# Miniprotein binders against q56419, part 275

Target 1, 326 residues: q56419
Amino acid sequence: MEGRTLEEVQEEVFKRHGVLVPKKELEDLAKALEEAGLLLTEKVEARLKEEEEKLKRERPMRLAGLSYPEGEREARAFLEAFRASYPGEGEEARVLLMPHLEPSRVPEVYGAALAALEKTPPPERIYLVGVAHRPLKEKAAALPVPFQTPFGPALPDLPALQALDALLPFELFNTPLAFREEHSLELPLFFLKGRFPEARVLPLLVARRSPELGEALKVVLRDFPGLLVLAVDLSHVGPRFGDTPLTRTLAEEARRRDLGFLERLAEGEPEAALAFLGANPTRIDGVEVVASLLPLLRERKGKVLAHRLDLEAPTLSAVGAGTLVL
Key: E = the ipSAE of ESMFold2; O = the ipSAE of OpenDDE; V2 = 0.75 times the mean of E and O plus 0.25 times the DockQ between their complexes.

## First folded at step 18 (miniprotein)

Design od3 (at its last look DockQ between E and O 0.94; V2 from the best seeds 0.85)
Fold by OpenDDE base, look of step 18:
Structure od3 (fold): chain B 326 residues (1-326), chain A 84 residues (1-84)
Amino acid sequence: as target 1 above (326 residues)
Amino acid sequence: GSEDLEEELEQAIEEAEELAEQVEEHEEAGRVDEALEAYYKLAKELARISEAARRLGDEELFERAWREAIKAYDRARELLEKTK
C-alpha cells in the first residue's frame, strides 16, 4: 500500500483478481496493515521467515474450500463432476498440457485432462511444471516438500529432484516463498493427486525460459521416468491485461493464437508453436514453460482434447485454457 | 557483462578441478557416499562452465563441459546403485 490510494488498491485487486473488494474491507485491511505497518516490516519479516521455515516441512493448501473442497469425500465428488463435464474420451498421455485457471471457469477443460488421466497408466512420478506468478531468484525453482491435498500429501521425489539439481547451472531449490500461494501448481495437483494417489511429484516453477531445464530433464527422465505435466494457461486479453474490452475480433484472435499454438505442439513442432506467436500479442501464459521444455516436446505427436476462451464478465476480459496430450 | 561471465567461468573451472581431485581421493579410499556427493557437485560445476561458455560464445567449451557434466552425473548414478 505504500504510496497508493485505497481506490488504486481496489482497482489493482479488481484488475488482478477480478474481485471488487469493498472500500470498507480495504480500510479495515489498511488499518490492520497500518497498525501492523510500523510493526509490519519486522513482523512481516518474522512471519515470512516463519512461513519459509514451515515450507521446509510442507506446503499447506491455500485454495481448499475456495477453488476445491477441503474434505476428501466432497473432493472426490468434485472430480467426478468435472470429469462428467467433458463428454469425450481421453487418450494416454506421456505429456499433458492442462490449465491452472480457476476450475469453475473451465470445467470441461479440466474434465478433458481427467479423461486423459483415465487412459494413462499410473506413473511412478509426475513432473509438474507450473508458471511462476511471483519472481524467482533463478529461471526455475523446485520445492522438495510434501504438498497438502484433500487426498493426502503429494510426496516429493527427492532422488529425482537431486538428480535434476546436479545437472542445472543454478541452485534448483530457490525461492521457497514463491510456492506458498502459487496456484499454477496447487490447482492441477488436486486433479493429479486425486487420480494418481501413489505418484510422487516434482513441483517445478518456471519464471523465465531455461533451455538448460529441458536438457537436464531429458537426462533425468531416462533414469526417473514419469508423466510430464505443463500447467499453463493460454491467451490473456481484455482490460485486465491492457487491452480494450473483449470484442468478437479480439476473441477470434485469441482463439486463433491458442489453437494455432496447441495444434503445432500436437504436431511435435514446439519451435514452430513459439514462432507462430511472435511477440505473443495475446499473452499466452505457457510460452516460457514451452520454451524451457523444447527437448521433451520435439517430435511428439498428440491431440488437442479441449479449448475454451472464458469470459470474465466483470472485467470484460478473457483467459484461454486448453488440454493437450502428447 | 562479459567480464563478470569470464570471472564466473574461471571460478567454476577452479571449483570443478578441486571437485575432480576430491572425487579421485574418495574413490581411491572407497568412500562411496562422499564420492557420490562430490560427483553431483562436479556435475553442477560442469553445467555452470557449460552455461558460461554458451553465453560467452565458446561453442566447443559449451558442448565439452555439458558432455563431462553428464559423465559425472552418470558416475554418481552408478555409485548410488551400488549402495542400494
Scores: ipSAE 0.822, ipTM 0.940, lowest interface PAE 0.4, mean pLDDT 91
Fold by ESMFold2, look of step 18:
Structure od3 (fold): chain B 326 residues (1-326), chain A 84 residues (1-84)
Amino acid sequence: as target 1 above (326 residues)
Amino acid sequence: GSEDLEEELEQAIEEAEELAEQVEEHEEAGRVDEALEAYYKLAKELARISEAARRLGDEELFERAWREAIKAYDRARELLEKTK
């Protein structure tokens, strides 16, 4: 009905149904539909404002009972089962790259992250850098509130967050609602908080590459040392992502791109890692985060501990996940 | 366009100059907490100057403003040690 005059609608109704409806009745209906839409919009906006105000105080668990257990005892057992999924030893991390893909899809990849954390002295704070799946008002954002976990709240490092904000050409605390359902922070945080229950967190999201974020973080990390975590996924291939159906050839190319990217990062060559991807034909998820954090990745050598390209059978698609220690 | 960036640059410069004066006043008066907050605000405006300069292609101002942002930040850190 939008974009049509009421006379045109009346003529169409008469043409289709052979009934002449008075113009006033059609006008009353159109007004009622418009008013109902305005009321729905007002209710949604009021609800969003309420949620935004809540997010200024804390970020609740959204995936408990779905991706991980809600209860602390069950969550502890779940965490240990993931560690057992990776039988190898980890290595100490100054920088950890780990996935944010559904944990049950890549258990040994998360297990490798836990193995690395076993070798890592408990940090005072964790710089947790995820990928924004909702628009941000700026290139990057933070939410300086406790994030609830089954292991208790992950407390924000407010002094470090304030210092970071002071070195950015934009307001860092800019889009609270973008954090409401952001699994790229929640899923890695479950594992990080479980292993480092006393560490404070800087929960950061990148929407678009921000070289200024990396330069600012290099200064802040000098004064507020901690563990840097890149919570990113790798290749996204198949029909869900606009490709042909997943074939053996496409899967092998995705694995080659994933591993080539990770291996160049492991050599301390993040610019080479980005150049290797070119136009990023397998849509590796981590490129915007890596491009933002170049100053923190250069010349840091390390090791790829795990990788999986995991099949999404219903969509004939796949997503890559990896664990890298620098 | 670039005229908007030039206006943003001029506004950031004006704010940075005002903040530099505020910092001097607060330090002379011994108002350490106020000086700290003013230094953090000054660092942010210098970071804005730096980013605007980068986008305008002024590499010299980009690098100089970033160094000055770090200096303002470092001074804020020094003031925090005085209040420990």
Scores: ipSAE 0.815, ipTM 0.938, lowest interface PAE 0.7, mean pLDDT 91
ESMFold2 (binder alone), look of step 18: mean pLDDT 83; pTM 0.796

Design od4 (at its last fold request DockQ between E and O 0.90; V2 from the best seeds 0.86)
Fold by OpenDDE base, look of step 18:
Structure od4 (fold): chain B 326 residues (1-326), chain A 84 residues (1-84)
Amino acid sequence: as target 1 above (326 residues)
Amino acid sequence: GSEDLEEELEQAIEEAEELAEQVEEHEEAGRVDEAIRAYYKLAKELARISEAARRLGDEELFERAWREAIKAYDRARELLEKTK
């Protein structure tokens, strides 16, 4: 908040979280922060340090009771309802591309992911690759701690994480605070843990394309086989993202880009998928993840199970989501 | 710049040479756990050499360093499996 107007903060929160926080709530927060005074920097630093020290032990749920139920019984009913929202059957996945958008916005897309997981034998481990919505010190990062879920903790595969770190030209275990609120891991992990309670997890974030990550993972996957999950969204169009309000033309372009990207991935041509996007004018979220994982996506044929361009009516903006099996 | 990358490359080569000596000493002494740790560190330094070489446009060093990184990794994995 230092140096930003309440409107700028509201817009930033809206851009980042898709929630329009009432100005009054922001005023109350700003006042609470102002009443907490200049000592906020040292107290914020001390709190961030305390949170960083906590992240050495576990990553707590942040979206429980908001995006999904906190209680296990209610969480199981939630999974069943999402599965029911997709009328189709899934296919066995070796690679799963699924969204990380708010589940209530695209229930049938998550339902398609659950349908694919029903046809997938329980993996020993899941390589969960999300998008960093906060800066990382390096191109990619991992957090080698348990992630809390309503189904119990998702435990890390420490031997596989150590093996991956050994083959990277940078420190893999960087920027632990970036994982604190990262929904691109938390939301997919709910569905994955609910379906595969015994699977170990490698929680990975990509901030920028790292070809080294794909080459390292290709070696690691030889010795540590598992399910690869790309937790990515597709097009981001409209005023929240710098465009005019959603029109039929803009929506058709977003769908064309999303489907053209997914179909080329389904054909085993990830380089052609990236080339098809060019400058990425509709801002497909998953570009840096796909660009990092090219060695793992090449020559793998699969199927697009679901796609949706979801309208956020308050902002006249839309986000694309898809489910792809390879 | 290129000067910073050359310095990073030189440092990574020096660290890799030291780790190669340590690996040899640990293996000769039968210090298996120390050898495993040193091999994983060596693989990392070789990966750093590979990336620096790629960025400098030295394709031969890029490919060679990456192959050696995988060998160091494979040796660490072999020793780990023998200790189970």
Scores: ipSAE 0.826, ipTM 0.942, lowest interface PAE 0.4, mean pLDDT 91
Fold by ESMFold2, look of step 18:
Structure od4 (fold): chain B 326 residues (1-326), chain A 84 residues (1-84)
Amino acid sequence: as target 1 above (326 residues)
Amino acid sequence: GSEDLEEELEQAIEEAEELAEQVEEHEEAGRVDEAIRAYYKLAKELARISEAARRLGDEELFERAWREAIKAYDRARELLEKTK
């Protein structure tokens, strides 16, 4: 009803319903809705403030009992089942690309990540770089608090996070609420904490490409060596993402784009990987993270261990996931 | 626009100059923890200068300010290593 006069509303109601509502009654209704909206806004703001204060102390599990088990014993069995779903061997990773898609949808892709971790010396810390699914106040953000897992809290590497913040032209700790439900960190972290229970974590989100982040991380990693994890998904195709229903042709294109992207990364050519995607017609969401981290990916060769384009039957859509070691 | 970016650059330069004085004072007084914090803040302001310069198209200031940001950061790291 934006921009309409009460007379215009009155006339429209008469046209549609055959009754003439007095303008006084429409005016009273508008006032009541405005007052109710103000009260709801105040309640929502108070709740968000409370959640923000809690997130300054810790980040609780949000997906336990939904995406992975709540109990430690069951969670460990869950990890072993996922490892078993990938029959191959991994390779040592200095950089690991792994998904954040629901684990049960791509079990062998997570299994390949576990196989890589088995070959990787336990790191002192993990740089976990996910994709922000809510707006950030800046291009990237971190949350310097423990993240709860069934394997105990994943403790933040506060000295490394402070060092990283010091090299950025923006405040790194800028949007605590964006972490509240961020599955791109929580789902990979479950697997990482299960295999490296003593590693500290730098939980990072990218909303928009930030070359500054990559340059700063290059310096920080010199002093705080650790495992770099790109927690990203690949193609997003089909009606849920604004396309026609999934066809064999669209699926074949998505797979080709996913694999071409991963293979160019595996050759140490991240700029070529980005150029290969062009306008990114299959919406690979790893692009912003890769574009941020170019200095850390150049000239680093490795191997694609697994890939799946997984069908979402109810939406006739699909999402790609892969595992790459560098 | 460009005028806002130039204001950001001027503000960052002023803050960096003040911080450079603070780090000198803290080191001379033996206030190591304060010096470390001031060096980290100085590195951040130099990173802001570097990014503003890049956006203004001043490649020389961009690169110089980034090198100076790393120097301030390295000094903070050196001081931290002394206190382990």
Scores: ipSAE 0.862, ipTM 0.955, lowest interface PAE 0.5, mean pLDDT 91
ESMFold2 (binder alone), look of step 18: mean pLDDT 85; pTM 0.838
ESMFold2, fold request of step 19: ipSAE 0.859, 0.853, 0.861; ipTM 0.953, 0.952, 0.954
ESMFold2 (binder alone), fold request of step 19: mean pLDDT 85, 85, 85; pTM 0.836, 0.835, 0.837
OpenDDE base, fold request of step 19: ipSAE 0.815, 0.814, 0.822; ipTM 0.938, 0.938, 0.941

Design od5 (at its last look DockQ between E and O 0.87; V2 from the best seeds 0.84)
Fold by OpenDDE base, look of step 18:
Structure od5 (fold): chain B 326 residues (1-326), chain A 84 residues (1-84)
Amino acid sequence: as target 1 above (326 residues)
Amino acid sequence: GSEDLEEELEQAIEEAEELAEQVEEHEEAGRVDEAIEAYYKLAKELARITEAARRLGDEELFERAWREAIKAYDRARELLEKTK
């Protein structure tokens, strides 16, 4: 809150989380933060340090009871309901592109991902590549610890993570605090762990395009085969993202960009997919991930299983989500 | 600037040369675990050289450094598989 008005914070929370926090709750929080204020920097630093030390052991669930059920029985029923929301059949995936958006917004898109996973033999490991919504020290990062899920911990593949680090020009194990609340990993991981309980995971975040990541992963995948998952959203349009309220024209452009991107990926032409977006005027989230993984996406043909442009009515904004198998 | 990048390149070359000597010493002494660790570190420094070369526009150095990085990695993997 340093230097920002309560209104700016409310707007930022609304922009980031789609929740309008009442000014009174923000005032109570600001007052609690002011009364805690001078002690807060040292206590916040101490708490951040404590949380960083905890992240050396495990990454706890943050969205359990919010985005998905905490209990295993309820979590299994949740998976079944999401699978039921997609009426189609899946295809075997070697690469899966799936969303990381709030599951309740795009159930059939997650259902399509589950349908693909039903046709996929259980992998030894999953390379889960998400989008960093917080700054990283480097272009990409990994967290080499168990991730908690309702189905038990997703265990890291430490040998494969070490092999990947050895081929990168930067320290892979950077910015552990960026993983603390990163939903781009947590939400997809729920579905992946529920389907493949014995698979080890490489949780990766991309903040900026890293061609070296794709080249390193291409070598590592030779010795450590597994399922590659791109956990990315598509277009972000409307007032939350700096546009006018959603119109038919804006929605048609967002869909055109999303589908044109996914179709070119399905043809095995990831460079053509990136070129098609140009300046990325509809803000496709997955651009930096795809740009980092070009060596792994080239010449792989696949199929678009689902797409949705989901309206967030309170903000008159929309987010694109898709499921692609390669 | 370019001067800082040349200095980073020189440092990475020096570290890679030291690690290459350490790898040889560990292999000759039969210190397999230490050799594996040194090969992974060598691959890392060679990857750093690759990035510096890319930024400087030295394509020949980039290709050579990347090839040697993979070779160091492959040697580490070979030793690891023999110890299982």
Scores: ipSAE 0.818, ipTM 0.940, lowest interface PAE 0.5, mean pLDDT 91
Fold by ESMFold2, look of step 18:
Structure od5 (fold): chain B 326 residues (1-326), chain A 84 residues (1-84)
Amino acid sequence: as target 1 above (326 residues)
Amino acid sequence: GSEDLEEELEQAIEEAEELAEQVEEHEEAGRVDEAIEAYYKLAKELARITEAARRLGDEELFERAWREAIKAYDRARELLEKTK
């Protein structure tokens, strides 16, 4: 029925089969097919609504057994193995930049984050800022519920989240379904909860740069001190991301962009770090988070602890990951 | 576009004025919990005015609105600390 009228269908059936199907029977069939499609749509909508309601109470683990162990004992051993992958010492972090790339791909980068956490006094709360991989209704969002981990639930800092929402020109609690599969929060949280089991969390996502978020956080952090974590990956290059196949030259450019970005952040110059990337030709996804948080990054000096551009032979592509303390 | 932004600004100003009256009434009546909630709502509307001013390029309104947003927020925080 691809744009044909019922009369045209009726005529074609008669021409082909010698039987004239009454128009009413064709109308009944068309209605039944439409109702079947409507019922399928209602079933999908009901499922999404149920998942949204569950997310208003808690955010379950989605990557246990895939990216990290489900059992607590195994998860603690996993955490310590990652720390051992980085042989150096960290520095105390007031701000920590760490990846959200699959941990097994960049073990020493996550290990460097753990080394920094060892030097960091246990915070009362962690401002965990990830990158939204699904659309948000606003520039940024939060989900004020417990996030499950193998180490127990990471509890939300509800007073701090309410205070933050009060200083934003939009509703902070705006897109629960965007959190359902969001690995940029879940993967870093595993490491953070494992090292700071009593810290509360503000789970935040940025979809598009939000200068108002940084201004609001500057005020909220004054009253609710804590650890600020930028959970971001760096360059994304190669065919998986719309480029030509990965070449040595493209990989070298990605490494140069990653390190130049991190080094300028480490000098307390976040505007210079953004300017260095220009049009962001290697698609560093930390850009939107950094651009949102400028007031919290200015004049804050620190050190790049680790970096890796992880090469993915099957896709001829690569993703960069780094650890920066400020 | 700019018509939507101007409408957003006018709506936020109206809401802020109503909330400013409400916080005054709640504080006069000693309704501390209601005052705290109203101050947080007032801070949010002032943040909406702040963002609208930024997008319109009105630097003077931007600075004033943000200062008032922080002031409303600070009053809510002070009330919360008194009830600990």
Scores: ipSAE 0.845, ipTM 0.948, lowest interface PAE 0.6, mean pLDDT 91
ESMFold2 (binder alone), look of step 18: mean pLDDT 84; pTM 0.812

Design od6 (at its last look DockQ between E and O 0.95; V2 from the best seeds 0.85)
Fold by ESMFold2, look of step 18:
Structure od6 (fold): chain B 326 residues (1-326), chain A 84 residues (1-84)
Amino acid sequence: as target 1 above (326 residues)
Amino acid sequence: GSEDLEEELEQAIEEAEELAEQVEEHEEAGRVDEAIEAYYKLAKELARISQAARRLGDEELFERAWREAIKAYDRARELLEKTK
């Protein structure tokens, strides 16, 4: 018997409170609790199914009014403010690495990305590769639907997505719900759509390194040229991420890891960049994306435009962000 | 385990052989849209063969299957370009 019998419960209630609760009343209570649990499960399943069906048609904004303005006019002014936070000039990018950290935390890093986009001819399409923060059914996924932005919908490049799916050993369109709250696509997309309003998008997520993805993309990019964007953050250090409180030593290590990683990528040496990190002790977010995309990064030289290790004072933690053009 | 990989490889080979018959039939009949779809499906099965072979340590099949996946993909692209 699990725990107590109904008779034992009845006896203890009488002993403690002086009230004899009929056994039938206890039986009715147990049945009601079971029924309530079944109804809760059914409600959760119905909500998930409803959300999944919506995501098969479009991906709505989730961060408008929180991370960026919802209205187009205000969004354009917001974009201009971020560009102004980086006083330097950009360079043309065939590959752009940019963050997905909350924009207000690293304004000059996003500004550097905008500066690079100013020097970049408008692409027909953008391969936007983010980091899955929710589980995927496969190593990588895409969602072939319009992504809403304050600048209008970012339309999917369906022919390029279908071509990519054809060269993968798994179904690319595998986890719609993982896109629902995925800021690693939404935040960079705000900046990309604002600068390239006519570009179509391939919204891609990586959960675990997939060399097959990079091999397939190398073939697809031959026929569907476009801008490759790695939407990744760098070091994650401090108690929020399982460390001791941030110290100057830990911050210096995180900066060294971030910059060493970016600099090796800028030399066209992505394998050396990964080897430099070893076991990834500062939890650079971009490792799985870079490891997936090696064929697209090799021998492509460029420049680090910006970096910040941003302090989260309340949590004694920090997150790194950078801008790299190749 | 390894039995799952071998079973996956055999299933992908069977599917690839069936699709190879379908693409030939569709091309001979002039069913261009069906041929394109079948070539894309064939490329995917060849990519599955390539991945399974790599994990089993069969380097010859890994490289050959990937080259054949690209060829099937290229044929689909060629057909799409003709209908442009």
Scores: ipSAE 0.846, ipTM 0.950, lowest interface PAE 0.6, mean pLDDT 91
Fold by OpenDDE base, look of step 18:
Structure od6 (fold): chain B 326 residues (1-326), chain A 84 residues (1-84)
Amino acid sequence: as target 1 above (326 residues)
Amino acid sequence: GSEDLEEELEQAIEEAEELAEQVEEHEEAGRVDEAIEAYYKLAKELARISQAARRLGDEELFERAWREAIKAYDRARELLEKTK
């Protein structure tokens, strides 16, 4: 809050998270932060240290009761409703690209992912690769702990994680605090754990393109076979992202970029998909993930199951989401 | 800069040489768990050498170091499977 008004903070939170925090809650937070102000650095450091120590044992749910139900029975009904929102049939996936956007915004895209998972034999392990929305110490990171879900904990594959670390030129187990609130893992994991309760998970984040990650994973996948999941969103356009309000022309360009990217991935041409985007003027979220996983995406043919450009009406902005199987 | 990368490469080579000696000592002594750990560490240092070499434009060292990293990894995996 240093130097920003409560309105600027409210606008920033709205821009970053799509949530309008009431001014009163921000005032209470600001007062708590002022009263905590001098004590905040030491208490924030102590709390961050305590949270880091907790993350050595487990990653708790952060979006339970917000983005998905906390209770198992309600969570199962939620999965069924999302599956019902996609009228098509899925295909078997060896690689699944799916969104990490708020599920309520793109239910049929998550429904398409569930349809693909219905046709997929239960994997022993899931390589879940998300996008780091917080800085990482390294290009990529993993958190080797159980992730809590309404369906019970998603357990890590420690042998496969250790094998992956051995083939990386950096420490894989870095920046545990980046996983604390990372929705790019939590939201997809809800659907994955609900469908495959016995699968172990490798929760991975990518902050910057790491060709080394793709080469290392190619070796590891030989000894530790599993489902590869790319949890990525597509175009981000409109005022929240520095553009003018959404127009027909801007929406058509975003859809063209999203579909052109997904179609080239479906043809087994990930380098052509990246080249097609060029400077990435519509800000496709998954670029760094795809650039890191090129060795695993080459020559794999698949199908685009769903796509949506979802309008956030309060900000006149839109986010693209898609489901692709390879 | 290039000087920092050369220093990083030299350090990774030194660490890899030390780990190669440790691997040999552990294997000769029948310390299988220690040998597995040393092979995984050796694979990591060889991966670092490979990356540094690539960034410096030494394509031969890049490819060689990566092949040796995979060999060290494969040896660790072989020992792990024999212990199960």
Scores: ipSAE 0.775, ipTM 0.925, lowest interface PAE 0.5, mean pLDDT 91
ESMFold2 (binder alone), look of step 18: mean pLDDT 85; pTM 0.827

